# Designs tried in a protein design chat: miniprotein binders against o13629. Part 29

Target 1, 363 residues: o13629
Amino acid sequence: MLEAVTNPKSSLATFSKQLNGLLQAKVVVCKSVNPYFNLALENYLYENSTAKHCLLLYTNSPSVIIGRNQNPWVEANVKLCRDNFVNIIRRKSGGGTVFHDFGNLNYSVLMNREEFSHTENASIMIQALRNLGVHARLNQRHDIVLAQSQRKISGSAYKISRNRCYHHGTMLLNSDLEGVREYLRSPSTGILSKGVSSTRSPVSNTKLLKAEFIKQVISCFLLHKSHSTTTKPLSKPRASSKRLYDIEPKSVITLEQNDLLGVPSILKAVNELQSWEWTFGQTPSFKQHLESTELSVSMDISVVHGRLEKVIFSTPNATLEHELSSIPWTGLCYESGFANTFLISGIHSKEAISILKWISDSI
Short names: E, the ipSAE of ESMFold2; O, the ipSAE of OpenDDE; V2, 0.75 times the mean of E and O plus 0.25 times the DockQ between their complexes.

## First folded at step 9 (miniprotein)

Design z03 (at its last look DockQ between E and O 0.43; V2 from the best seeds 0.00; counts 0 for: pae O 5.7 > 1.5)
Fold by OpenDDE base, look of step 9:
Structure z03 (fold): chain B 363 residues (1-363), chain A 99 residues (1-99)
Amino acid sequence: as target 1 above (363 residues)
Amino acid sequence: DPEEKARELLEKAFELMRKGDFDEAVRMLQDAIQTARDIGDKEMQAVALAALGFAYERLGDLQRAMDYLEQAIRVAEQTNDERLIELIKYLLEWVKKEQ
């Protein structure tokens, strides 16, 4: 029983060297399908990568990813997502809501702000698609679409800060497009949101194998970015087939979730992304009008930070209206639905309970 | 009055839960459950157990959430309050969808 007394100093030095390797990597391929980890990693690389250009590639388990300033109850069927174990995650970037699954590939190009382009990184993806026989183009919305059908195969989201930016995109390979439609269709009615709404577009799969697409993306990215660093106007374009072999093997990193368990900032970011406060509490303020003709009731709600601020009832029965209005609605989580109904279920009339159930089903 | 004390603890716990202070709500609910047991108020005990289950759900402890909700159902079934039983069962179903 050789107790390998792993000298804690040697483990820290090895970890530090690995972390420095990650921060200098031109390409990072994450094998984790944990969407919280992958988004935390994306943010970590955005903040800490020292590479001039870093390509992050990952796939998520089934997840609805909402933009920083979006309302989850407008952008998705939150109940259906919950019932089917589909994660709902608020990203730190702007843009529209997307569905992630095993059938898509996420790509993020991290760069300095001065190198920001809406078209450059999309051109790399379009070239990779072309090399695999898929004819695509960039549209006016900066979406990658199939050249013939104009169907969206990749959406884009951008984050720009003072010094750094990234271009994130999702490539549809073999995604469940029907599931995408169901999870992204909110059943909620009567919502007046201050949040950014998504524009929906017809989508299609590229039907490419993930592994082959990854290889092409890496190749196209490394080739493209190797040419951009040579600011010297070398006169003749020597088609120097800079063979993929001149790429330092250390420039492409494959990582798993366990490789970064020792990074406190990643753990903190994972916990933040999993938190109710980030996911739902960061929802822009909204109002909702609900009406039931069957129960002869209407309600007007205001929601701030994902919690009920004000609830106003209107009913023909003044006693029932008073009963419903006497419930301490303020501060209840909008998303808790039935759990809120339970917490407020005191000694209520049968009519009030029926309305409370209806509310629970409606929000 | 122990009954009044149990009610006050439960009301305070609900107010804490509305504010998102589930850790403090758990403490108050535990006291409410004990007080309700001591006086034999099964309704109050069932409500407090169910609220404790919800508080643990919000804390991310789904196992404790289910355990306390199941206890709440067992106690509520002794009250003959079909409405209370239905509400706690539905709360348990809601929590089970998060597993």
Scores: ipSAE 0.025, ipTM 0.268, lowest interface PAE 5.7, mean pLDDT 83
Fold by ESMFold2, look of step 9:
Formats: sequence, C-alpha cells, structure tokens
Structure z03 (fold): chain B 363 residues (1-363), chain A 99 residues (1-99)
Amino acid sequence: as target 1 above (363 residues)
Amino acid sequence: DPEEKARELLEKAFELMRKGDFDEAVRMLQDAIQTARDIGDKEMQAVALAALGFAYERLGDLQRAMDYLEQAIRVAEQTNDERLIELIKYLLEWVKKEQ
C-alpha cells in the first residue's frame, strides 16, 4: 500500500494520501500476524478513523492477551509462554485473558461512543456464522456460543474514551484448543491478587475456513451498516434487496505491516506494548505467600508495578531470618530467577544459599 | 588501587542489575573482569564472569549467558572456593532449564 522511501518528498505525499484513505475505510483486513502491530493498529484506527463505523479483521501468531487490569502470573503460565515463544501482551481494553493463534480471527468494530451496543456486533457475527451453516447464539455474558453444545466460540471486550470506542472479540475457527488450556493455566501458588480474574468457559472451534468467514463478516457488516439509518428490515442473504458484490468494495482495504512503517504513533504504540513495563509493570499490586516445610521457612512478598516492594521471611532461626532480611530485595522485577543475583553478589551462609535456591526454583 | 577498583565495579554492576539496567551492568562487568584478570584475582574474576552470564540471561541472550557461566566455572575451578564453584554450576544449570 505504501511506497518505499527512495524519494523522501514524493514518498511523504503518497504516504499521507494512503493514510487518509485508510482512515476513511469502512473495513480494514490486516495481513500481519504480529500481535504488537495489530493491537497498535487497532488503537491507531480507534483514535484517528473518520469512518462512522470501521471493522478491523486480523489474526495473531500464538499469543496470550491479558486484559488491562489482570495479573499475568495468575492468568497464564508465563514461563511456558516464554519457553515456547508465545507472546504475552497486555491489551488496552478490560476483561479476561485469551489465547490467540493462527486458527483464530479477531474482529474489532470502531465507532462513536454513543453508538456502542453489546448485541449489535454479535448479531453481525452470528449472521455470518448462520450463512455458513454454523448455528450460534449470544449468551447472558455476551459470548457467542454454539447453539447445540453451548460451548464458547467468541468472546469480546471494549475500550471506551470520551468520543470513541471499539468492541473487539475473537472467533475460534481452527485454533489449538489444547494451547488455550495449557498457556492459560498458571502454575503459581500463593498469590493474593486484586486484579481482574478471568471467567473461563469451555470452548470449541467453528471449523470454518478463514477466508470464507472473512467474506461473510464483511458482507454482513456492510449490509447491516447500510440499513442502520433506515427502517427497512434486512432480508435473508439470498433474497436480499442487494447482492453481495453491490456493496462498496472500494471501502475495504487490505494492509500489511510494512505499509505503515512510517507512522510514528504506531511505532510508539508497538514499543510500549512490547515493553516489560507495560505488560508486567502495569499489573495491579499483589502479594504472594510461599512456604518450605523442608527448609522451615516462609516468605511473604508484596509486589507493586511488577517490582518487589517488601519481602518478609519467617523462620525459627533468628540469625538466618536477619541475614535474609538484610538482602536488598526492594526494586527487583518480579520474574523467574530474581533471587539468582544474590547467589553470587555476597557472602551468605549455607542455609541462606539453600533458601535463595528454593526461591529461584519456586517463582 | 586496582583491587579496590575491581570491587567497586562489581558492586556497582550488581546494583545496576538489581535495578534492571543490564546493558550498563554488562559494561561495568567487562571492566571488572579485565581488572580482576590483571591483578590475578581468580575468585573475583569468576564472580564477575558469572554475573556477566546472568546479565546476558536477563537480556535474553542465552547463548552468551551459558558461554560466560562456563568461563566462570573454568576460572573458579582454579581456586579453592568449592562453594563458589557449586554456585556457578547451579546457575548454569538453572539457565539451561530455561532453554
């Protein structure tokens, strides 16, 4: 979509025109599977799109997406994700933690705040499913479920500002459902968290082909929005007053990540989403209690902005307790292996070394 | 005083690592390793190498992390400090489990 910068003056003018076209698009299909870029693009369109309604469609490579106010160490297996190169990203909307992969399609409808509706976008998705032979309904939590099994195939969340909002969600087409279970199963123990907890539901795939579902979603979205200012009800697709190809195809843009290399606000958003300070540092404050009966010790940790605020040890050995309390715990990032730096940075008793190893093996 | 310089570099590097400033810590540790090598302090050299390995683990460069920890072990084995050798071997095995 955007030309390479080999003539800076000409490239800037072309780039600006292409950005303006993007900001007027009614549908954007993004080919990137980079979750950081896709979430940054969503935010960019949310802030800058001039279309009354804009539908964004994208797929992410394997990623755990946590809600704005969630605790990743409660909601996910952070170590397993890192070991398997599964991204962990905090999104800007609220709600619970989800797993994305190549078998999932994400949709996002960007709109003015006063037009927000829990059910309108779900109805569009349900119609697209129905047109492809999948019988689904909206449940009381506003999830889309299969009518027969009641298993969840789509969940959604929202971001609202003064004038704008988006309603975005997942559609499980052919996702790795075992991956959904494994990466979202935290091994952590003893965490007392005030963060938002996820409500997990049994899930299923629709088994639809992504390309066919995308075509139906676009058709249903454009037909629905063309009727939103009229009282005439929608016809069924085959008997509708409009054929699918009569919908304004020029309002549909397909993007790749390289098309937007020169947009500073997107680059800034990508960098923020990739940062430890965003994903982990924005975690609501929490506490953790760990015990070792073998070592006769307990440890209480308080964590603020993802960093150790206070560490309290309890053990019958008062000399050991004093030794452990003298270690400068405050300020360390809460992450696997944080105690390892102390194994080599000071002289510790054999008992303290054993406890440091226990901490490194426990978190 | 080269011995005091090496200790000060190590202490500053550990403080930087605790704050998450691993790139700056790497620079300090490289200087500490060279200073410890120049004065023949094998224990300090091994500690600085192990810290450098851990700093690279924090930066996500697991290959360099393991390489420096292995170097640290080889240097530590030239000392009588069996506890230091054991600690560095533990840290190497801990890093390998992350892989």
Scores: ipSAE 0.528, ipTM 0.859, lowest interface PAE 1.9, mean pLDDT 85
ESMFold2 (binder alone), look of step 9: mean pLDDT 86; pTM 0.866

Design z04 (at its last look DockQ between E and O 0.06; V2 from the best seeds 0.00; counts 0 for: pae O 15.7 > 1.5, placed apart)
Fold by ESMFold2, look of step 9:
Structure z04 (fold): chain B 363 residues (1-363), chain A 99 residues (1-99)
Amino acid sequence: as target 1 above (363 residues)
Amino acid sequence: DPEEKARELLEKAFELMRKGDFDEAVRMLQDAIQTARDIGDKEMQAVALAALGLAYERLGDLQRAMDYLEQAIRVAEQTNDERFIELIKYLLEWVKKEQ
């Protein structure tokens, strides 16, 4: 078992040196497609990077990413996502719901709060697009759109705290824009939500090769941060035989998930992002009203922290209303199928069984 | 003792499912199923199998969910409770939606 024995002193010192190098990096390209790891890494760099500006680039496996204050049952078909192994993930930034797949690139620029600019990072992305022959503009919503069609190719959001911020977004390269639509179409009815609603825009792909776009983004980012003192887009393309990443090779780090297995704060963040309590339990409180004329019943549900708080039935049959109200609804996770267990865990009247089936078919 | 053990396991499993602790519920239900089988209690066996199917559905493992609900139906058909058999068949059809 000599293979399992390591020298803790040298291993810890080497890992600490590598981690310090990461925290000083100007560009991080993450090869993981695990959305939980990638969002945890973004948060880690946001909190700990010492670089003046840090660019993080990554791609996620198919995922629905909801904003910090959104309601997933309003923004997505939660059951369809789960049944097809499409992750639903609450991010730490605000804004609306987006879909990620292997055909888009995510970018995040991490910086001190005083350096935040709505337009600076967009100008960098626009220059990279122009260098590859894609003509794009920034609109008033801070989306990047194709110049001719005005279709959105990049949306962004930000997180601003007392000291730090990040501005992150998506760039549509070759995403499955049609196949994703069903995941973002909620089947829910009757929800009154306090959550932030998405504003949807027509989208398009740029059709760029991801590797070439990454190369251009890195080049434009490093040149812009090295020379620019303005918030305006660069006046003309910078085509140079001497690129900054060629001069500063160690300032660009490529990561794999296994490189950071030993960072406790990243593991903790991954576990939090994966938890039901974060993705669903952090949903702003909401109510739902459902009616069945066939069964002569209505149901009013209050949901707090993703769990049923109160359920009220209205039906002309007082005995049935009492029976339904005796079911222990409070505390159940709000999710498709939550009523199914009551069909097998107790004895109910034929009328109550019909209503339980109706609830299961409706939520 | 075995009958009381199986009942306690099943009751605890339903409590875990209400809380959303489906992984622990699965482990509890597996023990409940074996205990019910050992004592020949077909009704308890069918309930535990159906609950296990529902727990797997909540975990997103639809193939196992369907397999256990089908097992629950086969066991339940050895009882005289036609309403319960119909309920398990409803649950199986519900799980099959959007496969």
Scores: ipSAE 0.633, ipTM 0.893, lowest interface PAE 1.3, mean pLDDT 85
Fold by OpenDDE base, look of step 9:
Structure z04 (fold): chain B 363 residues (1-363), chain A 99 residues (1-99)
Amino acid sequence: as target 1 above (363 residues)
Amino acid sequence: DPEEKARELLEKAFELMRKGDFDEAVRMLQDAIQTARDIGDKEMQAVALAALGLAYERLGDLQRAMDYLEQAIRVAEQTNDERFIELIKYLLEWVKKEQ
């Protein structure tokens, strides 16, 4: 409810009060499904939240989220993602590539560095799952897995800075696990990347309703964190229900995208996350070798900042090799540069066109 | 060639969108839409309209985003690309959930 308050001074004061409320919130439930906004919000709360512990909950539209130092062309089918309007986003945290959709819940616990634990926040999630009849455990990789099948239901990523940290996780509720496999399967071959590769694990859905899981997560989180602030051992565990009433109603905030349009740092972070330069330009340098026996051609590519640095062709036909090498490859974006080769207005030989098609199909 | 021009405008617009230059992308997409209309290329028109909807979403103009995605659906429904129609419908549903 950021109504466009017609008076700019009253709007600023109201906005400032709302923003301060957000920064003090123990729980933030974001309703936006915009993955760029949600990741920008997560980063904003990471940097600015004054709460000792803040739980952020959100769901993204279909999105491939790559780690800070990952190669999108290794970690995902970038072409398939584009063709299906699946977002590809580079997060500011390390770790592996994950798929987000309407069938998962993202959770991030933001805290001071001193409160960092690999297990504590996972235990809250495991308790919430237990309250809904789902038996889960933490594995040695700090993934939450189903107790019986050992299938991964939640991955974890961590960011630790000087003063703050967060534990991010994704909970699989009713995700399209088959779509996840296709979007996370790179068709690209012959890539030698300096990037961090993902380890894949068998996954499963919890089959829980999102709303019920959110309620349990909030309840378990608030109960757990209320115990950590009371240095005095309260002799009798007060019934779990009565402690929820001692939680200030202002400690749980529901947020919409429009509620933060007035925050320049969030807008800047959204724009950064949407940019090619962040998503693809931050790709670690890689080389790729491609070969077609059918077309009797090989190519060697070097890619720096997601752009072609060098392209070398080898063909038995010296005229064709010269033709292919005459194309101004250097500085083209790795994927879009190859797509654009179909638009390179020039008299290309039929053989060169066939090779350009093969390149575009292979990358 | 008007078809080649429309395609070049569309590709430049996508490159601008990838760079975060949505304002310039909007201009190029408008030109692409007009060129596609002039030549009767419904597929290119639908793509350019959908891209324009996405550009406005990125600019935070969700109303224009929805309007152009709805236009893209209407044009795409005149094509045989059911997959693309479903994709634009999905994009529209996504933008509606951001409101």
Scores: ipSAE 0.000, ipTM 0.168, lowest interface PAE 15.7, mean pLDDT 83
ESMFold2 (binder alone), look of step 9: mean pLDDT 87; pTM 0.885

Design z05 (at its last look DockQ between E and O 0.18; V2 from the best seeds 0.00; counts 0 for: pae O 15.3 > 1.5)
Fold by OpenDDE base, look of step 9:
Structure z05 (fold): chain B 363 residues (1-363), chain A 99 residues (1-99)
Amino acid sequence: as target 1 above (363 residues)
Amino acid sequence: DPEEKARELLEKAFELMRKGDFDEAVRMLQDAIQTARDIGDKEMQAVALAALGLAYERLGDLQRAMDYLEQAIRVAEQTNDERLIELIKYLLRWVKKEQ
């Protein structure tokens, strides 16, 4: 409860103390389902956390999360996402596109670069799963898979900087796997992208309760990281239960979105993640070829920063080709540009409008 | 001629929009809307309102963009131009998808 309202000086001191507590926390459980806030918080903790190891846990509302260097129009059905109010968000980490919903748990382990491991944090998750009767393993792609079916239950994404890194993963608990398939299936054809393409794998739910899984993850994480800090060989295995009581209660923080609204850097990061320029404008350059035999037209598009650079039409009707080619395509947004040209380029023939509509429906 | 003036303002606004000068296009479109209202040209008023919505979309004011596109639909629905109504409804759907 940041009741920051009554006394500005005492509120600033209380806020500063709470913020310092957050930055020192070994575990942060975010209750917000706002994906922009959660990703902003993840980045904030990545940049500012003073903890040797910080575990962030959160769940997002229905969202397609694309990797830093991915093309949203290749990785997802952008139209279907928009029509169903599914967020499309570009993360600041590399890796493949994932779907987030209420049925999954995001985990991010933030650490110093020297502590980076592809396997260590996955082993914590595998132990937590084992404690709940789910047998999982790490595969060669560093995905967590069910031991029997080899179906993916968690993907991983990494960010490594000079001093800090994080390992992010998404654990499938009770996610809508059908919606995942629909939102992650691009209808777009003819795209030649310089972006990183996702490798699709068969997925499954663990069918675990979120609260139980969170409890096990926190327990396994705190136990594992408490052993790594003790350079002294602890002679006798102290019973696992007694070590949980030595965890300072202040090491686990639960947050709500309202608790961080006063942090300008988080607000800035939320606004950045919501921006078209970050989401779509950061798309690697691509080309697309489209053809309609019915309309007797072909089109070649180049797209840079999510905007049209060049559009070339080919049609047997020279007047129509001239009409379509006379439209000022350059600098228009890849998707909305075709719709906006219905008015901003002047009065179009019925044939030109039919083609513009077809393009708008095809991309 | 007020009709010719409204048309000229609209054409100039479209040319400004094509050049990326949306601030000046907004001014010309406001004048075109007023002139179209004064002469009772609902089609031109609807087109100019829709264009104003698009100009605000390009300026990053999605709220005004939607508001003017919704106004454009309401005016266009007073015309018998089903094509114009469909086009403006299509534009509004696109602007709503950018939110």
Scores: ipSAE 0.000, ipTM 0.175, lowest interface PAE 15.3, mean pLDDT 83
Fold by ESMFold2, look of step 9:
Structure z05 (fold): chain B 363 residues (1-363), chain A 99 residues (1-99)
Amino acid sequence: as target 1 above (363 residues)
Amino acid sequence: DPEEKARELLEKAFELMRKGDFDEAVRMLQDAIQTARDIGDKEMQAVALAALGLAYERLGDLQRAMDYLEQAIRVAEQTNDERLIELIKYLLRWVKKEQ
C-alpha cells in the first residue's frame, strides 16, 4: 500500500510538487508536536534542502532530549520518564540535555558549512525578541540571556559536517520550568561515564505569545537574508522600477506530519529515533560500582551499547559469589529492574535473593 | 503433553525477556498462562502471570503490570509456595515504588 496515493488531497504530481517546495523553502513551520517526526524532519532538511539558508520552527510534546554522546542514566530519571510517558530522545547534535514542552519554541537554521557563524543566528533571535520588547543578549557560552537578570532563555547546539550544518536551539516562552526538574534529576550512583555531561544554568520564560514570536522570527530571518542579496546590485537601474516588490509566500511553508506520510527516508528516521538501539544503545560505554554494607557485597557492571557486558560480584562468601556469577547477566538491557525476572525464573538461595532485590532497588 | 508445553512456553518467554523482546514475551506468556490454567498448575500460572506483569512494566504499562501482579498473588496464595508468594508481593511493591 502507498499511503500518499490513498489520501484524497494527494496525488503523485501534487506530492512531488510539495516535496520540491519543501526542499527550496526558506522557512518551514511544522505544526506537529511529535518530537520523533520533528527531529527526523530536521535531519531530512539538513541532508536534502537546496535553500542557501532554511529556518525550521517547531514545538515538541514533553520530552527529554539528550545530546548525541550523553548517558541517559546520568542525565535523566529514565524510570520516571517511562512511568509518566515522557519520552527520552537522543538527538544527532552534541551538547547537553534539555527538556522540551508546549511552552517553548524550537528553531533550527540549516546552512552551508562555510556560512556557519556562532553569533549570526543568535542576532536574528535577539532582534525578534527586541521587536517584542524583550531585551536579551548573547553570553560567552552562546546562550541567549535576559539583559537584566542574566537568566537563560535560549540554549543552542550545532551539527557540522563537511558541506552542511545546522544551528538549533530552544526559546523559552511559557514553559513549566519548575515542575519538570524531577525528570532531569538522575537517581543513579556509582556510574563512571565517558559521556558528555550537561551544564545547567538558571532559566526564565520570556512570557511572549508563541504565534507573535514565530511571526517576528520569520520576519527578522527573511529580512536578514534579504539584506545580503540587496547589496548585490551596485549599478543604478536606468528608466526602470525596482523589481522585488512582490512578497514570495511560497518561501514559507507550513507543514503537518500527514503532509509527509510515505516519504521513506523520513519514516526510516522516525523509526530509528524511536528505537531503543538509538537512544540507549548508542550510549558511550560505561561502568558502575555499587556497594552494600548490610549484605557485605559489591557489584561492578560494565555496559556496552546499553547492555550488560560483564557483572562482577565481590563478597566473602565464595559459594554465593559463584551462584551470582552463574546468572546470565550478559546481554541484558541496562534498565531499572533488569534483575527482577531472575527472582521468579529460577531457584536461588535466600542470600542471592536478597542481593537480587538490592540490585533492583539500587539501579 | 500440556505440562511440558506450558514449561517450554514459560522458559522461552523468560529468554525473550532477557533479550528485551517484551512484546513477543507477552504473547508467549498469555499462552503459558492459559496452558497452566488448563492443567491446574497454579504455581506455574502464578509465575507466568508475574512474568506478564513484569513484561508490561518494561513496556511502560504500569496499570496492567500491577493488575497482573495482583492476579499472580491471588493464584500463588492457593499454593503451598510461601517463598513464591513473598517474591511476587515484593515485585508488586517494587512496581508501586514501595519497599
Scores: ipSAE 0.673, ipTM 0.910, lowest interface PAE 1.1, mean pLDDT 85
ESMFold2 (binder alone), look of step 9: mean pLDDT 87; pTM 0.886

Design z06 (at its last look DockQ between E and O 0.35; V2 from the best seeds 0.00; counts 0 for: pae O 17.4 > 1.5)
Fold by ESMFold2, look of step 9:
Structure z06 (fold): chain B 363 residues (1-363), chain A 99 residues (1-99)
Amino acid sequence: as target 1 above (363 residues)
Amino acid sequence: DPEEKARELLEKAFELMRQGDYDEAVRMLQDAIQTARDIGDKEMQAVALAALGLAYERLGDLQRAMDYLEQAIRVAEQTNDERLIELIKYLLEWVKKEQ
């Protein structure tokens, strides 16, 4: 439907009509697994959709998704993710860190602010699960858990602005729950963070087939929201005769990333989400204290916008302390190995070299 | 003074790395490596190669990072600077640790 985005020879009127169809859609199923594109699409629909309610469904390639105000060096093993091509992305909503993979389905319900409910969208998901034989309930934390084991199968977060909001979450279908724990286990010590901390819960998979779950979620969503446009129940009982396939075809749109390559605001959002300044630079200010008894030194680091602001060394050797303090620490990106260039860029005492290596091994 | 120019290029490359501008640092380090080679300064050539390896590590290209650090070691071994050799070997092992 959105062919015109990738083919400049198509008429502008056709492209405009395809975009209008997207912005009026009640359900959008996105086939892309690119987390940057999918979150950018969510934000685009959040800002521009004219539907009263819009459900977006998507899956991401392996990704660690941190909340808007979290510290990635507290919540994840950043270097391990980078070295294994696991994405780290800061989302625009609050809450804690989650992992996405091909066995997970993400849902996002976009709505007007006055219609937000912590429980309404969870009820839709629970009904879809029940229709497929999975018995689940909402717990006190607003997570969806399996009724038998109480293990979490869905967590959610939300973003609220003046007029619009979205409520989005995960549904664990067949994710690799054990093999990915290392990515969420930070190796860092000594961090004093002002960021939001995650509360981790035991998780489980539903083992549902994704296509069948998507079908049920769409059906339950559309049926539920059709009753939401009715202000009063009828005096006599009514039986709904509508099925998913009885619903107007324009209500459900399937997209791929190539369909939207020509939408400038989506491309801009992708670039912003991919930037170091967004994922790492938006980290709330924090401090770190490191100590080596073997080297008789301590180091205090202040980090602002992901960059070193101040570094203070304490050691009995005043000459060494001065030597270390003369290194231009301020402005460096906070990242594993940030001291490595200093090992080869200047002349240092044997003691300073030992401390530089210790820093490289500690952060 | 070609030696002064080569030193200036290397210093600018380190400043770019400190700022996180790794793509421009790579371009400048390539020039610094060639300039150091032209004047026969093997110590500077080894340092520039090692810095290039670190820049590629920051860019996520770990294979190139290791390749340039190995090149840096070979060049450094042609000098009398045993400390430089030891430091570049440490950096290579540091990069390998996360493979």
Scores: ipSAE 0.687, ipTM 0.916, lowest interface PAE 1.1, mean pLDDT 86
Fold by OpenDDE base, look of step 9:
Structure z06 (fold): chain B 363 residues (1-363), chain A 99 residues (1-99)
Amino acid sequence: as target 1 above (363 residues)
Amino acid sequence: DPEEKARELLEKAFELMRQGDYDEAVRMLQDAIQTARDIGDKEMQAVALAALGLAYERLGDLQRAMDYLEQAIRVAEQTNDERLIELIKYLLEWVKKEQ
């Protein structure tokens, strides 16, 4: 930043050269733990990388990452995530909900669509695991599982476009598996969602050191992808060590968040990923039924774009039913709409307030 | 009538908030707060301040959201409306959980 202020032309040329280096990199290791930045970087590299194959590696701070077409209120305990400063992020790829923490390594292999494989990139990861004494295999769901226990150690998500694709995965190293269960368990009941539901599987940690695993992944990736470019059958198995030296040092880039603050498209993507409209507003339509026997009330909610479309109350008290139904629910955000109604409608009965509190506690 | 004007501004602001137009809601709420101050309607002022806090929460400015909700509580405490005070405190706790 300081050098950019003193000579804008030289800073632009240096920045352009650095950016071109990033876009040509075969391996990108991001040191940022900001999940919004890391997902923005992943998307940026997906859209702009000129490398035939690019491996992105990163770790996120505690975060629930939901798939593009998932319902956060079904896939996670949204309240518990908020109460514990756990980010909820909607990724631009399909697939199931995952929890990220400092014990995860995220890997994303960016490639041309023609090179898309469910198995190839997983084989690289399985080889890296094997080199560290961890025996893993790919299962029928394309998850990487421990060979003995069949416990999931890596989930996969894919994005495929016309020209480009990526395979994203998460490797469990030393994650809080209890936190994973708590944050990924929705307390919400009665939800009928059109969203893609996650299949839960027994998980385990590999118990590997992150730095060692990164080193193996990079090595296995570069070795594997160097073989795919050579159409000529190399007659003699050159010792694996000599091929590591043929890796151009410029092919592996390490980044920090500050290195890309000058990229408007990354900033825009960070802001989009942080937005309510992206995270919650992109939620597929759902309905929810709630009932309280104690309060003698039931309600039916329809939610579109994370906002209330319709709310129907049923109570034995017609005056209370009318009071609750008179609230202008339509357009209120699903989670906060009930809190907002305390102000919007001014004068509620004690009974109506008790119901509104109950709803707010139940969703 | 200034009271009617303040009420109309609040109603319009709430409608804008329902539509997701929080930027315009903020403008109307600011006008409502000023009008409520000018007429000495502390209840309406507290409600408008709390609504302004919620509008800023929606805009992703949690700091302003809390600041305005805290201000709304301080104004509501001058009304002796325990219910209004409890409601705005509940909203503040809700916004604090988003931090």
Scores: ipSAE 0.000, ipTM 0.145, lowest interface PAE 17.4, mean pLDDT 83
ESMFold2 (binder alone), look of step 9: mean pLDDT 88; pTM 0.889

